# Ledger of designs, part 10: VH-VL binders against Non-structural maintenance of chromosomes element 1 (nse1)

Target 1, 232 residues: Non-structural maintenance of chromosomes element 1 (nse1), of Schizosaccharomyces pombe (q53ek2)
Amino acid sequence: MEKERQDGLSDKHKFILQYIMCRTAGVDNEQVRELVQEQYGETATVEDVINELNNSLHNFDFKIKRVQDQLDGRLTLHFQNLSGDPVSQMATPYPPVQIELMRKIIEWIMKCDDYQYSLTTLQIQKLSRKEMGLAPSVIESHLHTFERDGWLRQREGIWTFTNHALAELDAYLHNEYESNLYECNACREIVIAGYVCDCGYCLHVYCCKHLAHVNCINCNTPWANATVIGRW

## First folded at step 17 (VH-VL; from g02 with heavy chain S33E)

Design j01
Fold by OpenDDE, look of step 18:
Structure j01 (fold): chain C 232 residues (1-232), chain A 126 residues (1-126), chain B 110 residues (1-110)
Amino acid sequence: as target 1 above (232 residues)
Amino acid sequence: QVQLQQSGPRLVRPSQTLSLTCAISGDRVSDDEYAWSWIRQSPSRGLEWLGRTYYRRKWYDDYAVSVKSRITVNPDTSRNQFTLQLNSVTPEDTALYYCARDQGIAAAFLYYFDYWGQGTLVTVSS
Amino acid sequence: QSALTQPASVSGSPGQSITISCTGTSSDVGGYNFVSWYQQHPDKAPKVLLYEVSNRPSGVSSRFSGSKSGNTASLTISGLQAEDQADYHCSSYTTSSTYVFGGGTKLTVL
């Protein structure tokens, strides 16, 4: 690899960092791999470059985090802020009302009944009207903003966290909603799409497919009898 | 580039505790992308995985069943290293011990060891 | 957990292709595609060649390939070179969240 400059990073490393930072919703690991190989040759690895970047970023309470999609296992890289309140310290500044709405949505998702970890547009509108006095049109606008900025995704009017949001909010979610979250026994990440066995063993959809697609590893009960986490 | 440097005594008496240290450079022991493992090698048993430690918002440990009752793998974030303690050693514990970085936990199920220490021959003898 | 089964030794001439087998059980090699291969030269630490049965890390020659059928994984080295003379080890992740290794295979290049 290119010799590091006195500031600890080569120009190529800085370029790669910029590439990742500019993609607020995350970047596909394969794209970064291609970029790394283009810059450093075929012998260079994403891991090595990311490690070196993270060594520097650590001093500023930032990190590039690799996230695995809970459904299909796709790997993406995310620039993560490790300091303070991630909701209040979003890369995109939101007005106070939007920050508050985001906090509420996070809460509603995390405390949602029946392990859904998702909300319909109508639910969000009703709750927002009730608790914040916001009009439906205003809520729609804010939701669009959150979706645009990579915090929330919707499918057929059902809203949940993006992989980027999960990465960015990881510490926050654990600190604020510990009693409301499940962790995957395989990869130790938060589960919003997966299964939980009656014995308490929990896996992401993807992790289940790859590690134990038939029976629970802990108690040997068929996953067909497990509780589904999330709407997917 | 990641480097692992091992240190510790090479001679241990039976019934005593085997202790080794693996110093990490180019990476952090608390990096949530990796696990840190101990593996030993002997002519009679080949390579044998002993255990690992890793950080994921908190510290986790996994141990091989064969040594679970006697083994402790501990991280040291202040020195960026991790240690092996194996209690009540016997001559059967004589082996070349390696520390290694494990790709088995992170966001990908890769499950292999990509960086290794230089190895430490530990002899258990009276 | 019992070690994976490898042949004790294999040999080949330069330019030839050789295959090393690694046989396990349904709880390791046969259960998942989490088989890795390592090359170890004398007085050196093992070096990873393959992971997940057939994937090559960066810097590993395309001469090394892997496959799996049932409970048996295989490492194939094509275009055998003198530098390939080494010990080769297979490994598998298990359903018990542990690793198991093979007994190792000594490859001699004639």
Scores: ipSAE 0.472, ipTM 0.800, lowest interface PAE 1.3, mean pLDDT 90
Fold by ESMFold2, look of step 18:
Structure j01 (fold): chain C 232 residues (1-232), chain A 126 residues (1-126), chain B 110 residues (1-110)
Amino acid sequence: as target 1 above (232 residues)
Amino acid sequence: QVQLQQSGPRLVRPSQTLSLTCAISGDRVSDDEYAWSWIRQSPSRGLEWLGRTYYRRKWYDDYAVSVKSRITVNPDTSRNQFTLQLNSVTPEDTALYYCARDQGIAAAFLYYFDYWGQGTLVTVSS
Amino acid sequence: QSALTQPASVSGSPGQSITISCTGTSSDVGGYNFVSWYQQHPDKAPKVLLYEVSNRPSGVSSRFSGSKSGNTASLTISGLQAEDQADYHCSSYTTSSTYVFGGGTKLTVL
């Protein structure tokens, strides 16, 4: 009598799951697609395998989320824990002062002026000194740690969330910063790089490339006149 | 393997509500990578997309302008199905109705229907 | 009335190539690359042949190809076979965040 495993997953499905789980900061979708085709044959799709994994994972409050880069549309896969306080779970290996700093940086990014959804190193240093009493060298050390661990990224000293952080913080940002966030009307994901029309219709940079013509679909005003979200 | 199984009445009187059900196996109606659409087909109008429902932190609906005032598409997560309700039907609503899995909200912008139900011919007459 | 215009019928002999057109507007076919094509045999549900103008899902023969120019998309079937006799439908996503279909084309293999 052959009895299936209690989780309902084949050994090949478990291999794919472990592959994704071991890559904490996310895995390129096309790399997983190639792996799926190697394991299941040329006609197999990554979408179907991920769907089957998610059907099993759902009952344990886990999922694999496909995340689209807001600028270039590149897809990555992220293993997520859907339970508990995402910030505390994300920052559990850090000392309490680093956890508090991460919560403050999230707040400062979400509440920053002029739709920037990003902060310069100097801005972070000034705010952390004012609100937490931290020295600039301490801040630089903590930012390096957050960048190393894949929570923040920077270009020329301008810091914002990684795609990994956006995926992990998704529920937290919606629950705690609902009045400060913009969602893309095309894909319903948080926008930190995109456009918002005066009428409120909002698109990621990448989604705007594929769904918008010259004018906003909701109010017919030119996208050239829209407010830019983020610095990119 | 994903399968869509339709059910519902095949005869509806004018002015009543047409109600059809699409049961899903091999996927979840709450799967946030897909939408769930209703499409109908008649000799005079060909294929006509009616509307969809999908889940992204909450439920969203999109409806064709031609039926927007009369249509509702409802998910049922406990039964893993979604329903079409079309109010105030007329003989013009006589058609072969399909449910389909819609890839139009997924990342990568696929915008096609990969799995279809078997079809339900609904006649609207007294 | 369909929003996209297709010829009502086309025909071809086995081994030939045929092309089916699908004409829309700048609000659908012309404005986006989100055209899909479906094959429908009698008494069966439609089956997707192409998406995003020219991409084939896995399992679809390379004899089916697609293109577009301006507001017109085209499905080309090369090496026509008897089994290709069916109805063919085009579809496009629109600037109103909806889908539209063509009226359908009946392909007869002579």
Scores: ipSAE 0.530, ipTM 0.788, lowest interface PAE 2.5, mean pLDDT 87

## First folded at step 18 (VH-VL; from j01 with heavy chain D31S K58R, light chain R56K)

Design m06
Fold by ESMFold2, look of step 19:
Structure m06 (fold): chain C 232 residues (1-232), chain A 126 residues (1-126), chain B 110 residues (1-110)
Amino acid sequence: as target 1 above (232 residues)
Amino acid sequence: QVQLQQSGPRLVRPSQTLSLTCAISGDRVSSDEYAWSWIRQSPSRGLEWLGRTYYRRRWYDDYAVSVKSRITVNPDTSRNQFTLQLNSVTPEDTALYYCARDQGIAAAFLYYFDYWGQGTLVTVSS
Amino acid sequence: QSALTQPASVSGSPGQSITISCTGTSSDVGGYNFVSWYQQHPDKAPKVLLYEVSNKPSGVSSRFSGSKSGNTASLTISGLQAEDQADYHCSSYTTSSTYVFGGGTKLTVL
């Protein structure tokens, strides 16, 4: 006979955890909600199951983080390794020059002019040649790898962080780039697509739309006059 | 299952500090998914939200305008509790006090109270 | 005085449908879809019935439904039963990052 599992390692918890872990770029919160209801019944919530998993995962320096897309509000769940330096977690699969390039791309995105928080392929190529001596063809290869592995995304040659990368880099960005960083006043997450008022009040694109504000609640200036953050 | 258990004195003199404690089981006060609120109820005022505390890389507090000069909501991570302190009370602070788990800052934008304490009737009288 | 306006009482006979209103402003009910409803029996803590205007937590009867038009949210109870006799409270999140409640409605089942 099979023994009952009562100590926080139920087969249902393991199933949900493995489902999320296997989807390294993140998994739709609603897909996991449906699985939770299927496994635990109609009274269970995805929030409670994830919280129980996180209590166990904390002992191993792992976490499941729920991430809201800054443009459309889509919620995804991301399995994270919380050990030390998230760029160091890359060190095993990448050669040192590629790790240095990622650290530089992070710096260039966080310090870019005009609140863009994104770089064109050409900008990355020019900066890489100037600061690292790397040829453009080498950069194209490295960018493809970063896109494949879920660190960067691009549209028509404009590169920025994925939601996965923002989740993994959260502590690193706060520690290294606090003076270049904007946080949403509604949800307390980093803004790379949103608005900032002259008074400093800042919202994601989605949070601004969802809260339906015409004017900034801090200074009553129209959001139409606010500085746009990001390229979207 | 999440449970909220309240404790604290039920009689407080005017001008003193009302202090109530809410013990949490089945969850963490430092969870970055929830907030922790105090709500009171009286026949004349109905339900009245007083304030909350929550952790998102740092601790935040939000307080109702009507009490903001007198209220503090404090987390205690070591005991897995949160406490209401209301200074300079008057008989108008006599009410049934509840603690509640608050969904109001979760990324899902749900903004409701899903678990409530049992309630503590506090009388302010000399 | 509460920030959201509810009728003080409402009554209905078993099997009837009744509606409880909750009226606010553009800074709460009208500006957001963050309206929730709570049922409270005597000597019990409130229990959430609806959130985000019309969504039900698991285990809430299909007889409860919610809607919003302009600055007014509504809770409808169909097929009224004796056990529905209770106080009903509405709540909304506000543009000031606070919560407001209605004054409550006492439902009497005749």
Scores: ipSAE 0.505, ipTM 0.778, lowest interface PAE 2.9, mean pLDDT 86
Fold by OpenDDE, look of step 19:
Structure m06 (fold): chain C 232 residues (1-232), chain A 126 residues (1-126), chain B 110 residues (1-110)
Amino acid sequence: as target 1 above (232 residues)
Amino acid sequence: QVQLQQSGPRLVRPSQTLSLTCAISGDRVSSDEYAWSWIRQSPSRGLEWLGRTYYRRRWYDDYAVSVKSRITVNPDTSRNQFTLQLNSVTPEDTALYYCARDQGIAAAFLYYFDYWGQGTLVTVSS
Amino acid sequence: QSALTQPASVSGSPGQSITISCTGTSSDVGGYNFVSWYQQHPDKAPKVLLYEVSNKPSGVSSRFSGSKSGNTASLTISGLQAEDQADYHCSSYTTSSTYVFGGGTKLTVL
């Protein structure tokens, strides 16, 4: 097999790592699987390669994280910088006003009423005008930037976090908004799309579908009676 | 490559505590993608999952109902190992004990054991 | 917490195909696609053959395949070889967030 260079990674591993790193919004697990198989053959697994990469990356405070979509279970891989505040790290590409706006949007999403974990364009515009004095056109421009860069997604004017954002902001969200977030009892990730039973048991939409599609496994109450988390 | 090395006493008296250690190499006990499980095997009961520990922003433990009242699975990050404690043992607890890495908390819900320790035969006898 | 039901033993000749069944309930095998199969040779730890009913980890022979219907999962070994002589165990995740194993099947290659 290929000579491991000084950093302990083979050229093929480095290539795969570069492939993942270049896709800042995340990469589909299937695409990486194809790449791994192309490089190492049909018996190679994404998991093995990622584990090896992570072993190396750990020393540099980086990680490749696998994220499962909360609705459909689609797997994506994300290169993460574990050093420092991820929001502060946005200061490199974004002006201070955009960083501030992002912080506020995160706050507004996390503190939304009725478990919505989402905002309409109008809500964002209203809040931004009130709190930051920003014009609607400016807000739209910034939102477009956030969407382009893979932090926020919108459907019919409703904005929420992307899987990439959830991955990057995981520690930040837990640290800053612990009392405002739900965790999935199955996979222990933050829930922005799911159900919470009256007993407190919480599942992603996907997790609910695959692990407990009829009743809450904690109290046996039908999920039909559960509170919906998010707008999806 | 991940390796699990087990250690601990092979003889335990009734009513005492069974204690085993599983040392991890090639991975971390604090990995946020894997759980660390104890499984035992006996001729009468076959393979039996006992419990697991895993880290995801905090430590979690899951135990089998059959041993829940008597079992503790503890991580040791400083030594990169995890332990099994089973209290008030009886001859029925005589078994070959395995530690294993559990894929159950990883993305995609794989729910299988990919790496196993060498096993430790523990006999409960007076 | 009850063990999954496996035949105690199966046998086959080299080159044949054999199937080992694993029967559970709607709370385990029938409830999820989280069935895994393990091969265990004497004095060795179990080795995973299949996960999620039919998926193979790296290094597992293509001779091993899995399926599930209702509450019964099946392991099929095609082109039976002498090295396949071992104990085979099925496992399933349960609705109670636990693992359950089968009683194990001893495969003898004649």
Scores: ipSAE 0.648, ipTM 0.857, lowest interface PAE 1.0, mean pLDDT 91

